# VHH binders against J-type co-chaperone jac1, mitochondrial (jac1): the designs that were tried, part 7

Target 1, 176 residues: J-type co-chaperone jac1, mitochondrial (jac1), of Schizosaccharomyces pombe (q9utl6)
Amino acid sequence: FHSSSCQSEAKNFYKQFEGDISDPPPKGPFDIDLGALKSSYLRKMKTLHPDVAQGKDAALAQRDSAELSKAYNTLKAPLTRAEYILQLQGINPVSEDISNSDPEFLMEIMDVHENISASRDSPEKLLQLSQENQGRKVQEINEIRKAMESSNWDSALLYVNRLRYWNTIDKILHDL

## First folded at step 20 (VHH)

Design ab3 (from aa6 with M106L)
Fold by ESMFold2, fold request of step 23:
Structure ab3 (fold): chain B 176 residues (1-176), chain A 119 residues (1-119)
Amino acid sequence: as target 1 above (176 residues)
Amino acid sequence: EVQLVESGGGLVQPGGSLTLSCAASGFTFSRYWLAWYRQAPGKKRELVAGITSGGSTVYMDSVKGRFTISRDNAKNSVYLQMNSLRAEDTAVYYCATRIWSKYTYLDVWGQGTLVTVSS
């Protein structure tokens, strides 16, 4: 037992919700019961509310609530959840642009940007592009799930990088 | 009925040229990217060249400078001009696209056309 292990447990976002959600891959599933996560988060936040603490206890409660909120926001979204799991495995989730190393992915990215540019004034076409992009995100999430539950971390990193691009496309489409 | 039909394959000597054609039907051709793939004996199918709906192109390294992909939206056709052919280019060549229906897609493949590069 050493301080890194204790600090890892305190800083491990899954430990903040121990008993309420499953362990991360490879021990548990990639998917999280979001209802259970949210319920656990809200219950624990109520315990940390400043109105139930005073002085030094209020300052500690504020720090604990910030840490809990960071854990919740990280685990609730598939991309940030996957990036966090990679970090738990000692893998840097941010890598160079993979579109240059995968010509099929590069073609898909280029085609999406061209279609967005051509469709700026067509709500119907923009809706179609948004629906397609949601489908792309679902496919990448499925591949991430499969890879992480099989401990295939190279594939997991690949698909996390692909999902990040499609999340960026979502933001572009939303902001039009 | 969504369909891709390749033609133009055959036997050619090393250093020779061929033009492959792919005729498309049953979908809005101008909306989607098109690509050529190939499968050599004993190998997995691999991307050769692709062309986006807007005309941008990608190529695998080994064919860059020798092959040219193009599309003609008026004729619903995509082409692969193959120059300076080598023995390692011998394969069945497939035309392919991906067609979206809201949140899902269907990958569509032609039947393939055989290219044999041999003396």
Scores: ipSAE 0.699, ipTM 0.887, lowest interface PAE 0.8, mean pLDDT 88
Fold by OpenDDE, fold request of step 23:
Structure ab3 (fold): chain B 176 residues (1-176), chain A 119 residues (1-119)
Amino acid sequence: as target 1 above (176 residues)
Amino acid sequence: EVQLVESGGGLVQPGGSLTLSCAASGFTFSRYWLAWYRQAPGKKRELVAGITSGGSTVYMDSVKGRFTISRDNAKNSVYLQMNSLRAEDTAVYYCATRIWSKYTYLDVWGQGTLVTVSS
């Protein structure tokens, strides 16, 4: 009884939306048509609905639905999309020692934290910091795009880590 | 006009000392970090030292213990004290900052000052 463990090959998230969205870098652009992605997601989800999936194993349908949702949620956001693309390249997107490898970024981080601390009592200053942080995020996304589309994965990883940190700053500012 | 102007570069013997100065104008000096970069012939530009608006400092490993970055907000100036200079410190040194206007930034660079360490 050779239990062929059908290792359900975790379908590439991009393949789940094949024909509706572009291929990932370096074959395709980093940016995705989010409208197309959403439309594709909704169309596919409808087919997995219990009312439509008559006769299919309910457990299988649920699993497929969950996987589809995971794929959609991963690809819709720039950071999670970029992290996933790195994973497709066999790169771990989580770097433990960001501070030692990027002293310039370390300086920026320290400066931002100091500014946040100094601005806690000024809604106007906090708003300004929030705007600046949005600008930083946009910059990192642009650099990620350039790096991934040119298959510069080391640079891509660097900018992904930066973007991740700026997202954390957004949360801090929002909670203040 | 937003500008940074470096001064203090020159020829120095190995083991010697030099102080670089950078004068800033055209922006709120105290709000922004400042840094010294250097570019040696045939090499990429690299961060030498940085100082935040709050006075925190960062250094590249090769200059730790030898170089000191400081700022004087009253004079709109940043300094780099360089001690125990080595031949490998030979480079054009640049002062830099990034200034912000809402969602946009501007990188500001000086023209650079040459430091030559030679016997």
Scores: ipSAE 0.829, ipTM 0.942, lowest interface PAE 0.5, mean pLDDT 92
Fold by ESMFold2, fold request of step 23:
Structure ab3 (fold): chain B 176 residues (1-176), chain A 119 residues (1-119)
Amino acid sequence: as target 1 above (176 residues)
Amino acid sequence: EVQLVESGGGLVQPGGSLTLSCAASGFTFSRYWLAWYRQAPGKKRELVAGITSGGSTVYMDSVKGRFTISRDNAKNSVYLQMNSLRAEDTAVYYCATRIWSKYTYLDVWGQGTLVTVSS
Protein backbone atom coordinates (compact mmCIF):
# COMPACT_ATOMS: atom_id res chain seq x y z
CA PHE B 1 0.00 0.00 0.00
CA HIS B 2 1.43 3.38 -1.07
CA SER B 3 0.71 6.83 0.38
CA SER B 4 1.30 9.86 -1.91
CA SER B 5 2.05 11.96 1.20
CA CYS B 6 5.06 9.78 2.08
CA GLN B 7 6.54 10.04 -1.44
CA SER B 8 5.97 13.82 -1.48
CA GLU B 9 8.01 14.20 1.71
CA ALA B 10 10.82 11.97 0.36
CA LYS B 11 11.13 14.14 -2.77
CA ASN B 12 11.39 17.56 -1.08
CA PHE B 13 15.09 18.38 -1.28
CA TYR B 14 14.71 21.58 0.74
CA LYS B 15 13.37 19.56 3.67
CA GLN B 16 16.66 17.63 3.74
CA PHE B 17 18.30 20.88 4.86
CA GLU B 18 15.44 22.33 6.93
CA GLY B 19 16.65 24.94 9.40
CA ASP B 20 19.95 25.41 7.55
CA ILE B 21 18.73 27.07 4.33
CA SER B 22 15.80 29.27 3.37
CA ASP B 23 12.55 27.97 1.93
CA PRO B 24 12.25 27.92 -1.88
CA PRO B 25 10.34 30.49 -3.88
CA PRO B 26 7.68 31.78 -3.59
CA LYS B 27 8.03 31.64 0.22
CA GLY B 28 11.77 32.36 0.21
CA PRO B 29 14.48 33.63 -2.12
CA PHE B 30 15.83 31.83 -5.14
CA ASP B 31 19.43 32.28 -3.99
CA ILE B 32 20.90 29.87 -1.44
CA ASP B 33 23.78 30.49 0.95
CA LEU B 34 26.10 27.90 -0.59
CA GLY B 35 28.35 27.87 2.47
CA ALA B 36 25.41 27.03 4.72
CA LEU B 37 24.22 24.37 2.27
CA LYS B 38 27.66 22.73 2.09
CA SER B 39 28.11 22.80 5.85
CA SER B 40 24.69 21.22 6.37
CA TYR B 41 25.42 18.57 3.73
CA LEU B 42 28.78 17.58 5.23
CA ARG B 43 27.38 17.41 8.77
CA LYS B 44 24.42 15.24 7.75
CA MET B 45 26.52 13.02 5.50
CA LYS B 46 28.76 12.08 8.44
CA THR B 47 25.77 10.59 10.29
CA LEU B 48 24.74 8.58 7.21
CA HIS B 49 28.20 7.14 6.35
CA PRO B 50 27.46 3.72 4.82
CA ASP B 51 30.77 2.16 5.98
CA VAL B 52 29.45 1.74 9.54
CA ALA B 53 25.93 0.55 8.70
CA GLN B 54 25.10 -3.16 8.76
CA GLY B 55 22.33 -5.41 7.48
CA LYS B 56 19.00 -3.82 6.62
CA ASP B 57 20.22 -0.54 8.13
CA ALA B 58 23.13 -0.56 5.63
CA ALA B 59 20.73 -0.59 2.69
CA LEU B 60 18.63 2.22 4.18
CA ALA B 61 21.75 4.30 4.95
CA GLN B 62 22.92 3.85 1.36
CA ARG B 63 19.56 5.09 0.04
CA ASP B 64 19.46 8.01 2.49
CA SER B 65 23.04 8.96 1.61
CA ALA B 66 22.26 8.84 -2.11
CA GLU B 67 19.14 10.98 -1.61
CA LEU B 68 21.07 13.58 0.43
CA SER B 69 23.77 13.76 -2.26
CA LYS B 70 21.16 14.20 -4.97
CA ALA B 71 19.48 16.98 -3.00
CA TYR B 72 22.80 18.77 -2.43
CA ASN B 73 23.96 18.51 -6.04
CA THR B 74 20.54 19.66 -7.28
CA LEU B 75 20.30 22.71 -5.00
CA LYS B 76 23.92 23.90 -5.29
CA ALA B 77 23.72 24.76 -9.01
CA PRO B 78 21.36 27.47 -10.30
CA LEU B 79 20.04 25.50 -13.29
CA THR B 80 19.19 22.29 -11.43
CA ARG B 81 17.87 24.33 -8.49
CA ALA B 82 15.55 26.26 -10.81
CA GLU B 83 14.40 23.08 -12.57
CA TYR B 84 13.60 21.54 -9.18
CA ILE B 85 11.63 24.61 -8.05
CA LEU B 86 9.57 24.37 -11.25
CA GLN B 87 8.88 20.73 -10.45
CA LEU B 88 7.68 21.76 -6.97
CA GLN B 89 5.21 24.05 -8.77
CA GLY B 90 3.98 21.14 -10.91
CA ILE B 91 5.76 22.42 -14.04
CA ASN B 92 7.73 20.11 -16.32
CA PRO B 93 10.99 22.02 -16.91
CA VAL B 94 11.57 20.31 -20.29
CA SER B 95 7.98 20.31 -21.60
CA GLU B 96 7.19 20.90 -25.28
CA ASP B 97 4.43 23.31 -24.18
CA ILE B 98 6.86 26.26 -24.17
CA SER B 99 7.66 27.72 -27.56
CA ASN B 100 11.33 28.55 -28.17
CA SER B 101 10.59 30.73 -31.20
CA ASP B 102 12.48 33.93 -30.41
CA PRO B 103 14.50 35.51 -33.22
CA GLU B 104 16.65 37.51 -30.80
CA PHE B 105 17.61 34.37 -28.86
CA LEU B 106 18.11 32.41 -32.08
CA MET B 107 20.44 35.13 -33.40
CA GLU B 108 22.52 34.97 -30.20
CA ILE B 109 22.70 31.16 -30.38
CA MET B 110 23.76 31.19 -34.03
CA ASP B 111 26.39 33.86 -33.38
CA VAL B 112 27.86 31.92 -30.45
CA HIS B 113 28.12 28.70 -32.47
CA GLU B 114 29.72 30.55 -35.39
CA ASN B 115 32.29 32.14 -33.06
CA ILE B 116 33.11 28.80 -31.43
CA SER B 117 33.61 27.18 -34.83
CA ALA B 118 35.88 30.04 -35.95
CA SER B 119 37.92 29.92 -32.73
CA ARG B 120 38.51 26.16 -32.27
CA ASP B 121 42.29 26.52 -32.71
CA SER B 122 42.73 29.56 -30.44
CA PRO B 123 42.82 28.99 -26.66
CA GLU B 124 42.78 32.76 -26.09
CA LYS B 125 39.59 33.22 -28.17
CA LEU B 126 37.98 30.17 -26.57
CA LEU B 127 38.69 31.66 -23.12
CA GLN B 128 37.04 34.90 -24.23
CA LEU B 129 33.99 32.99 -25.42
CA SER B 130 33.82 31.10 -22.14
CA GLN B 131 33.95 34.36 -20.15
CA GLU B 132 31.20 35.85 -22.32
CA ASN B 133 29.09 32.74 -21.77
CA GLN B 134 29.46 33.08 -18.00
CA GLY B 135 28.05 36.59 -18.39
CA ARG B 136 25.07 35.20 -20.33
CA LYS B 137 24.42 32.66 -17.59
CA VAL B 138 24.48 35.37 -14.91
CA GLN B 139 21.96 37.38 -16.92
CA GLU B 140 19.59 34.41 -17.21
CA ILE B 141 19.99 33.59 -13.50
CA ASN B 142 19.04 37.18 -12.63
CA GLU B 143 15.88 36.84 -14.74
CA ILE B 144 15.03 33.48 -13.15
CA ARG B 145 15.40 35.05 -9.68
CA LYS B 146 13.09 37.94 -10.58
CA ALA B 147 10.48 35.67 -12.17
CA MET B 148 10.38 33.14 -9.33
CA GLU B 149 10.29 35.75 -6.58
CA SER B 150 7.29 37.34 -8.33
CA SER B 151 5.63 33.96 -8.97
CA ASN B 152 5.82 34.49 -12.74
CA TRP B 153 6.23 30.81 -13.57
CA ASP B 154 5.84 31.15 -17.35
CA SER B 155 8.77 33.60 -17.42
CA ALA B 156 10.75 31.41 -15.05
CA LEU B 157 10.36 28.44 -17.42
CA LEU B 158 11.46 30.59 -20.36
CA TYR B 159 14.65 31.72 -18.63
CA VAL B 160 15.40 28.21 -17.31
CA ASN B 161 15.31 27.00 -20.93
CA ARG B 162 17.70 29.81 -21.92
CA LEU B 163 20.09 28.98 -19.06
CA ARG B 164 20.09 25.31 -20.12
CA TYR B 165 21.28 26.36 -23.58
CA TRP B 166 24.17 28.34 -22.10
CA ASN B 167 25.13 25.42 -19.85
CA THR B 168 25.31 23.28 -22.99
CA ILE B 169 27.61 25.90 -24.55
CA ASP B 170 29.84 25.67 -21.46
CA LYS B 171 30.12 21.91 -21.99
CA ILE B 172 31.00 22.40 -25.67
CA LEU B 173 33.72 24.93 -24.77
CA HIS B 174 35.07 22.70 -21.97
CA ASP B 175 35.43 19.76 -24.36
CA LEU B 176 37.60 21.72 -26.81
CA GLU A 1 34.85 56.09 -28.85
CA VAL A 2 32.41 53.35 -29.74
CA GLN A 3 29.71 54.78 -32.00
CA LEU A 4 26.83 53.74 -34.27
CA VAL A 5 25.33 56.38 -36.59
CA GLU A 6 22.10 55.70 -38.47
CA SER A 7 20.94 57.46 -41.60
CA GLY A 8 18.38 57.08 -44.38
CA GLY A 9 15.14 57.66 -42.48
CA GLY A 10 12.38 59.85 -43.84
CA LEU A 11 8.79 60.19 -45.00
CA VAL A 12 7.58 57.60 -47.49
CA GLN A 13 4.22 56.51 -48.87
CA PRO A 14 2.77 53.05 -48.23
CA GLY A 15 4.29 50.53 -50.60
CA GLY A 16 7.48 52.56 -50.88
CA SER A 17 11.06 51.65 -50.08
CA LEU A 18 13.88 53.01 -47.93
CA THR A 19 17.42 51.90 -47.20
CA LEU A 20 18.72 52.53 -43.69
CA SER A 21 22.47 52.65 -43.09
CA CYS A 22 24.45 52.34 -39.88
CA ALA A 23 28.10 53.40 -39.77
CA ALA A 24 30.14 51.90 -36.93
CA SER A 25 33.40 53.06 -35.39
CA GLY A 26 35.61 52.43 -32.37
CA PHE A 27 35.42 48.63 -32.19
CA THR A 28 36.30 45.53 -34.23
CA PHE A 29 33.15 45.51 -36.36
CA SER A 30 33.60 42.02 -37.84
CA ARG A 31 33.57 40.33 -34.39
CA TYR A 32 30.06 41.29 -33.36
CA TRP A 33 26.48 40.75 -34.43
CA LEU A 34 24.50 43.83 -35.45
CA ALA A 35 20.79 44.42 -35.42
CA TRP A 36 18.08 46.87 -36.27
CA TYR A 37 15.45 47.57 -33.66
CA ARG A 38 12.43 49.87 -33.88
CA GLN A 39 10.23 51.68 -31.41
CA ALA A 40 6.82 53.04 -32.35
CA PRO A 41 5.18 55.66 -30.11
CA GLY A 42 3.84 54.01 -26.96
CA LYS A 43 5.36 50.65 -27.84
CA LYS A 44 8.35 48.74 -26.53
CA ARG A 45 11.49 48.56 -28.62
CA GLU A 46 11.54 45.37 -30.70
CA LEU A 47 14.03 43.50 -32.86
CA VAL A 48 13.40 43.99 -36.59
CA ALA A 49 16.34 42.13 -38.08
CA GLY A 50 19.72 40.84 -36.97
CA ILE A 51 22.90 39.68 -38.67
CA THR A 52 25.53 37.54 -36.97
CA SER A 53 29.28 38.05 -37.19
CA GLY A 54 29.30 35.21 -39.75
CA GLY A 55 26.52 36.72 -41.86
CA SER A 56 23.52 34.61 -40.77
CA THR A 57 20.27 36.60 -40.52
CA VAL A 58 17.06 36.63 -38.48
CA TYR A 59 13.87 38.62 -38.99
CA MET A 60 10.72 39.31 -37.02
CA ASP A 61 7.69 37.68 -38.67
CA SER A 62 5.96 40.91 -39.71
CA VAL A 63 8.92 42.09 -41.84
CA LYS A 64 10.05 38.76 -43.28
CA GLY A 65 10.08 38.89 -47.07
CA ARG A 66 9.96 42.72 -47.08
CA PHE A 67 13.14 43.72 -45.22
CA THR A 68 16.72 42.60 -45.84
CA ILE A 69 19.62 43.15 -43.45
CA SER A 70 23.18 43.09 -44.76
CA ARG A 71 26.66 44.04 -43.57
CA ASP A 72 29.83 45.31 -45.21
CA ASN A 73 32.79 44.61 -42.93
CA ALA A 74 35.17 46.58 -45.18
CA LYS A 75 33.06 49.72 -44.65
CA ASN A 76 32.09 48.96 -41.03
CA SER A 77 28.46 49.34 -42.05
CA VAL A 78 25.17 47.52 -41.67
CA TYR A 79 22.10 48.15 -43.86
CA LEU A 80 18.38 47.57 -43.72
CA GLN A 81 16.61 47.48 -47.08
CA MET A 82 12.94 48.15 -46.39
CA ASN A 83 10.46 47.34 -49.16
CA SER A 84 6.65 47.30 -49.31
CA LEU A 85 6.43 49.67 -46.38
CA ARG A 86 3.23 49.85 -44.35
CA ALA A 87 1.85 52.34 -41.86
CA GLU A 88 2.68 49.88 -39.06
CA ASP A 89 6.39 50.21 -39.95
CA THR A 90 6.37 53.84 -38.74
CA ALA A 91 8.93 54.02 -35.92
CA VAL A 92 12.32 55.24 -34.87
CA TYR A 93 14.83 52.65 -36.10
CA TYR A 94 17.96 51.94 -34.06
CA CYS A 95 21.16 50.15 -34.98
CA ALA A 96 22.57 48.14 -32.09
CA THR A 97 25.30 45.73 -31.04
CA ARG A 98 26.67 44.14 -27.88
CA ILE A 99 30.39 44.49 -27.09
CA TRP A 100 31.86 42.10 -24.53
CA SER A 101 34.53 42.74 -21.89
CA LYS A 102 35.12 39.43 -20.12
CA TYR A 103 31.97 38.69 -18.07
CA THR A 104 30.02 41.81 -18.93
CA TYR A 105 28.88 43.71 -21.99
CA LEU A 106 28.10 47.17 -23.27
CA ASP A 107 24.96 47.56 -25.36
CA VAL A 108 25.69 50.20 -28.02
CA TRP A 109 22.78 52.03 -29.66
CA GLY A 110 22.68 54.67 -32.31
CA GLN A 111 20.62 57.84 -31.81
CA GLY A 112 17.93 56.48 -34.15
CA THR A 113 16.51 57.47 -37.53
CA LEU A 114 12.80 58.21 -37.98
CA VAL A 115 10.82 56.34 -40.61
CA THR A 116 7.32 57.66 -41.26
CA VAL A 117 4.98 55.75 -43.56
CA SER A 118 2.00 57.91 -44.37
CA SER A 119 -0.32 58.73 -47.24
Scores: ipSAE 0.664, ipTM 0.869, lowest interface PAE 0.8, mean pLDDT 88
Fold by ESMFold2, fold request of step 23:
Structure ab3 (fold): chain B 176 residues (1-176), chain A 119 residues (1-119)
Amino acid sequence: as target 1 above (176 residues)
Amino acid sequence: EVQLVESGGGLVQPGGSLTLSCAASGFTFSRYWLAWYRQAPGKKRELVAGITSGGSTVYMDSVKGRFTISRDNAKNSVYLQMNSLRAEDTAVYYCATRIWSKYTYLDVWGQGTLVTVSS
């Protein structure tokens, strides 16, 4: 048995890296120093690696190692980081009505799919569409940052849903 | 070099009709979506209708069945046919598109054409 509140601290992904990265919004910035995050992850993983523990201690190390990996992988990518921050605010980040949130967004979605379909046989045009999509993702990330810095959680949710869609477009282009 | 030029605005009575046109130049017209937006005095600019590069259309709810957006790629032009006009349709109407260059884009707007629906 343990005398500290380890389970509560382990469930908050930012607390896994306390002292090495900033607090989440609204207290800290949306952006994370990815170098600092990776360095912290690698140092902590070394002490938790199953090879340095045996028996019951090995099972605990494996569980803690899995928790640390989940925290790292969630925080290192802008979309999963943003979704986690919304969860910390008590907001469900998943919305089934992603394509109908905004008629302007719906038009952009339809146009992107039409251009992908028309470009399936042209690697040059597919590269152009991929570059455009990276630009869309950057813009959504910028809006997420602004919204979370201002504690505008409705806007943050909107832009998280838009970013998720553009990540799906990346997958579609990759699978071609 | 990239330009959008609207025309066709004017004063009409309620129930009347008007056709707006937007002539485009300086880019590959057929590649990009085009849209009409409007801004009434004291209100935010809002999407009225849009048409994708492939011809799919979207409309705001209040204009569905009354307005029709169309494009003619041979003439580098987009049109908004406005029927059964109402006082609430009074606004400056803007033609717009988004032009991509690799990772960045430029939103292009016309200067607008005024539509006034008044008894």
Scores: ipSAE 0.694, ipTM 0.886, lowest interface PAE 0.8, mean pLDDT 88
Fold by OpenDDE, fold request of step 23:
Structure ab3 (fold): chain B 176 residues (1-176), chain A 119 residues (1-119)
Amino acid sequence: as target 1 above (176 residues)
Amino acid sequence: EVQLVESGGGLVQPGGSLTLSCAASGFTFSRYWLAWYRQAPGKKRELVAGITSGGSTVYMDSVKGRFTISRDNAKNSVYLQMNSLRAEDTAVYYCATRIWSKYTYLDVWGQGTLVTVSS
């Protein structure tokens, strides 16, 4: 009696918004119309409201609502969206050793940390570093877009890891 | 004008030594990392060595223990000391950096200097 563990096929987040947003790369663009995504989310959430769902299992409605929210929150941000797209391709977006695989990036990271340390007492310099970091994020997002839309998943993974790190730098700078 | 200018390349015998120099101008040298890249015929350009603004260094594995990158901020220069040179080190060597203006960056490359290791 092989209990086929019905692994509830976690519904593809893009499928939850089918008809309202484009397909993920490589079939569709990396960028999503965030307005359309939000509108779709709100419309669907309205149908899951307890007042409307009176005839359906309240527990099921709550589960669906939670899943919809997770889908929305994942897709709305470039990093989490990119990570999710990699997962759809069967790629783990978390790389173990950045240092050995990307020495150029390692150098850049080291340099950024040194600059942050040297600028701790200068609000003007910290602002400059923040601006530069925003520029780095934009660049990585652009590279992710290009890589994913061309099905270059190795490159996509590399740039996703870089973007993740730059987000960490944002937090560091914000906390100073 | 922002520029990097390499010098010091030439013909060397295997086991020999050579020092490359790169002179920078047109930007705040001390603020940025510097690196040496190389490109051999028919091969992709690769990072050889890098040095951060604070003086931390990175090296490709094949040159560790043989090459040393250093910088002199007073002279706006970066150097690559190459010892125990091998035939496989033959390449055009480039000096490079990335400079920033708020949200945008510029990659700066030198013209390159040829290093030939041959008996």
Scores: ipSAE 0.828, ipTM 0.942, lowest interface PAE 0.5, mean pLDDT 92
Fold by OpenDDE, look of step 20:
Structure ab3 (fold): chain B 176 residues (1-176), chain A 119 residues (1-119)
Amino acid sequence: as target 1 above (176 residues)
Amino acid sequence: EVQLVESGGGLVQPGGSLTLSCAASGFTFSRYWLAWYRQAPGKKRELVAGITSGGSTVYMDSVKGRFTISRDNAKNSVYLQMNSLRAEDTAVYYCATRIWSKYTYLDVWGQGTLVTVSS
């Protein structure tokens, strides 16, 4: 009795906002109109509200609401959106050991950490490092965009991993 | 003007040694990582070795134990000591860095120096 665990095919997050946002790459652009996404989210959430959903099982409404929120939160940020797009392609976005696969990036990461360590007592230097890190993020996002829109998924994965690390750097800098 | 200038390339026999130098100018040398790249005929450019501002090093697997990257901040220079050279090490070697200005960066490359390993 192979209980085919009907893994409820998690509804594609893009489909939840169908008609309001573009299709994911490679059919559509990587960038999303965040205003449109937010508006769509709010509109749909309103319909799921218990006061409006009088005829639906409260539990179902809550589940749908949670799923919609997850979809919105995933798509609104470049990194999580990119990771999700990779998943849609059947690619695990979990980073492999960067040390062996991307030595250039490893060097950059090491250098940034050293610079942060050396700059802990200088608000001006930390600000500079923050600005530089924003620049790095923008660069990776641009590369992700290009890669995904051209269906270069190996490259996309590489840049997604880099972006993930730069986000970590942002957190470090923010906490200082 | 921001510039990197490589030197030290030449013809060497297999098993021989060679030291490459790269002189930097036009930027705060001590702030940035430096790296050596190489490009063999018909092949893509590849990272050979890198050194961070703090002196941490990264090497390609094929050169580990044979090549050593170092830097001298007082001389604004980076070096690549190459020992036990092999025919497959034949390439144009480039030094490189990335410098930042707020949200933007500039990739800086030297003109390259040719290393030929041949019997």
Scores: ipSAE 0.826, ipTM 0.938, lowest interface PAE 0.5, mean pLDDT 92

Design ab4 (from aa6 with S101T)
Fold by OpenDDE, look of step 20:
Structure ab4 (fold): chain B 176 residues (1-176), chain A 119 residues (1-119)
Amino acid sequence: as target 1 above (176 residues)
Amino acid sequence: EVQLVESGGGLVQPGGSLTLSCAASGFTFSRYWLAWYRQAPGKKRELVAGITSGGSTVYMDSVKGRFTISRDNAKNSVYLQMNSLRAEDTAVYYCATRIWTKYTYMDVWGQGTLVTVSS
């Protein structure tokens, strides 16, 4: 009795919002209309509400709702969206040791940490560092966009890893 | 005007030593990392060594133990001491930095200095 574990093929997050948002790269753009995504999410969520889903198994509705929420939360942010797109391409977005593969980035990371440490007592300097970090994030997002839309996945992975780090820096700065 | 100016390049024999200098002007030198890049004929430009504002250093594997990057903030200068030079070190060497202004940045490059390692 081979229990065919119906691995419920996790429905592609983009397909969950089909018709409301564009296809992922390289077929579509990296950027998503976040308003459209949100509207689609809310509309679909409403249909999954227990009050509306009178005939569906409550457990199934809950599962579908959770999956929809996961899809929405993944696609709404550039980093998680990019990571997901890489996964769709069969690429593990988990960061390789950046220190050995990207010495320039390593230098930048070290420099940023040093600057943060030196600026802890200066709100003005911290604000400046925050602005710079936002600039870094924007830069990486632009590079991710270009790379993914041109199917340069190696480059995309590189920039995704950088973006991930800058997001961490952003959190550090906000917590100060 | 923001500028980086390299000097110290020249002809040297294999096994020889050379010190490159880069003089910076037009920006707050102490705030930014500095780095040396090189470009050999027919090859891509590559990072050789970098030094952070705090003095931390990074090196390309091929130059580790042979090259030393340092900075003097009082002189607005960065240096590259190159020892045990090899033929494969022949390249135009550039100093560089990235200057941030709020949400944007500017990359700054020198004009480069030629290092030739030949018998």
Scores: ipSAE 0.822, ipTM 0.937, lowest interface PAE 0.5, mean pLDDT 92
Fold by ESMFold2, look of step 21:
Structure ab4 (fold): chain B 176 residues (1-176), chain A 119 residues (1-119)
Amino acid sequence: as target 1 above (176 residues)
Amino acid sequence: EVQLVESGGGLVQPGGSLTLSCAASGFTFSRYWLAWYRQAPGKKRELVAGITSGGSTVYMDSVKGRFTISRDNAKNSVYLQMNSLRAEDTAVYYCATRIWTKYTYMDVWGQGTLVTVSS
């Protein structure tokens, strides 16, 4: 523990919301109470914004508010939250040195891309593909939760990589 | 009713060939990937080959160059051409797919066809 204000602990995103949300895995659950997180973020942001900061100069308040926003945006979404938790465990979530796609996953990925290409002229088929992809994301999130809460970090990394891919597909579908 | 029915299994000598067929019904065949899996006694079921809705293929390393998966959307059928068969290819072979209903899916398996590679 440092002998300084909690604002100097910007590198641990969970500490910025201490008292308002649970600890990360393995000590706490993977899921976060998003309402509590958002409420905490809005309250803290209001007191830290340069327009209302007291006892701090504008540059310090801007840095603190930027770091709080980064913490909030990271923790509110399952993918970025999971990537951050892996970093806390000393694991690079996007390391090129830990690639391990399997043939079944590769087949599913190729199939999804082919279905998107074949469906570009059909908004109804694109909606169906988007619904399916939301289901894929939920399944990967469930596997991440199980892995992290049982401290199975190899499995957590595997499922985080799978979720990242489905998030990319989700973006493709919404942007086309 | 969604069904996958395998056929074409049998007894073959090492180095021989077989063609497996999988007839599909009860779903929009052209929309989904299909795959062949196999399971030898006392072993885990493993992917052999897969084919996407658009015809792209995936193979396990031990069958590359010997097995060819193909599909015929007009006949709602998937095939596995098996050449240069080896004793370790002896297994029950299953056809499989994954059918989506909005946010959820169901894995569908056939009942399997036995391939025995023996002298």
Scores: ipSAE 0.697, ipTM 0.884, lowest interface PAE 0.8, mean pLDDT 88

## First folded at step 21 (VHH; from ab4 with Y32H)

Design ac2
Fold by OpenDDE, look of step 22:
Structure ac2 (fold): chain B 176 residues (1-176), chain A 119 residues (1-119)
Amino acid sequence: as target 1 above (176 residues)
Amino acid sequence: EVQLVESGGGLVQPGGSLTLSCAASGFTFSRHWLAWYRQAPGKKRELVAGITSGGSTVYMDSVKGRFTISRDNAKNSVYLQMNSLRAEDTAVYYCATRIWTKYTYMDVWGQGTLVTVSS
């Protein structure tokens, strides 16, 4: 009696919002209608609420709710969405050593850190750096979009790693 | 007007030395990284050396120990000292930087200077 442990295959996050959002790249666009996503999330959450889920196992409802929340939170942000899309392609989004593969990016990173260090005492300069960093993020997101929509996964991974780094820079700047 | 102007290129024998200069104008030089790129005939443009605003440097592996990038903020200039030049170093060398504005950037390139290494 081989108890086939039906490991409930973790439902694709996009499938959880099927009909409300587009398919992931390369079938669909990288960009998601965040309003539609949010609306879908809220609608679905309402149905999972213990007050509405009369008769369902509370534990199951909680699990489903948690999963839905995870899906929503993953897809709503470009970085986490991109990472997830890479995972769907079987690609580990873990950062390769940037130092050897992208010297230009390394230089930019070093330069940004130096600028941050030099600007610590100037709110105006820090604001400028923050704005610049937002620009960097937008650029990487655009590149990710292009890469993923064209199924250029190597490039996508590169830009995802860059975006991840710039996101870290945002945190640094925010903490100053 | 934002501008980079390279100079110092020329013909040199293998094993020789050459110093390239790049003069910058139209932007706050001290805030930006500068880099030298090169493009050989039939090849893609590649980063040769870069220097950050704080003076940190990066080099292509093939030029490590032979080339030195430096900058003079007072003169708004960046330099590339090239020693032990090889035939494979023959290329048009470009000075470059990226200037970030609010949420956007502009890449700035010089016109390039030709370096020919030939016996």
Scores: ipSAE 0.803, ipTM 0.930, lowest interface PAE 0.5, mean pLDDT 92
Fold by ESMFold2, look of step 22:
Structure ac2 (fold): chain B 176 residues (1-176), chain A 119 residues (1-119)
Amino acid sequence: as target 1 above (176 residues)
Amino acid sequence: EVQLVESGGGLVQPGGSLTLSCAASGFTFSRHWLAWYRQAPGKKRELVAGITSGGSTVYMDSVKGRFTISRDNAKNSVYLQMNSLRAEDTAVYYCATRIWTKYTYMDVWGQGTLVTVSS
């Protein structure tokens, strides 16, 4: 298959929802109306459901459904959304460990782990640590928003890497 | 009610030593990291040394081997032992910590203590 403009637009996740959500930074905001995104996703998925598609059309519907789901799941979460926007800018969002060059961040990382370890037998204290971590995530998201809306891609990459770490902490706390 | 009070700054000759102290009150000292920051003239405030709640330490490269941060949880105090002082160590030194209220935090700073390294 020669790639058509429709297939090229399908690879751009924002184009899957064109008209329903804003363009990505720098042309549009970093934040997405998650209600609008979800509503758009659910309406489009109804036309791709296997019960209403047959034969070779069913195979195409399954492929298109997988692509739409990937776009939705990427854009709905701030971390994966930010990573995708960096990719659109030609920037590899996966970088080596930033804690090596930032002693302040390293201190915060070590302290969080020490507090989790000290609190593993206290649901109340673990809840407090989880609340604190949500606050850390909000701060990094605010910095990502600021950086992307001002086209400061080096800063955006820095804060994306910091947010990724705090998402890992979320998983640790959830799995306790 | 959260309070950090620094002491120990002064004028010291190059190669000399000083000990900075920071007395803390109004929070559960043993569960919080504490750190020393400094601000030299015309520069941004920067981390010098930090100590976690569990006693792990970090240092900026230029002070490693010369400065030692320590904490005494019984006295609610953190210390910075500064040896082999250099002119470039001249700055106002601040003790700091971070206090969380659920989803938000406040950084708490002392008033600062001036260290001047001059021959």
Scores: ipSAE 0.696, ipTM 0.891, lowest interface PAE 0.7, mean pLDDT 88

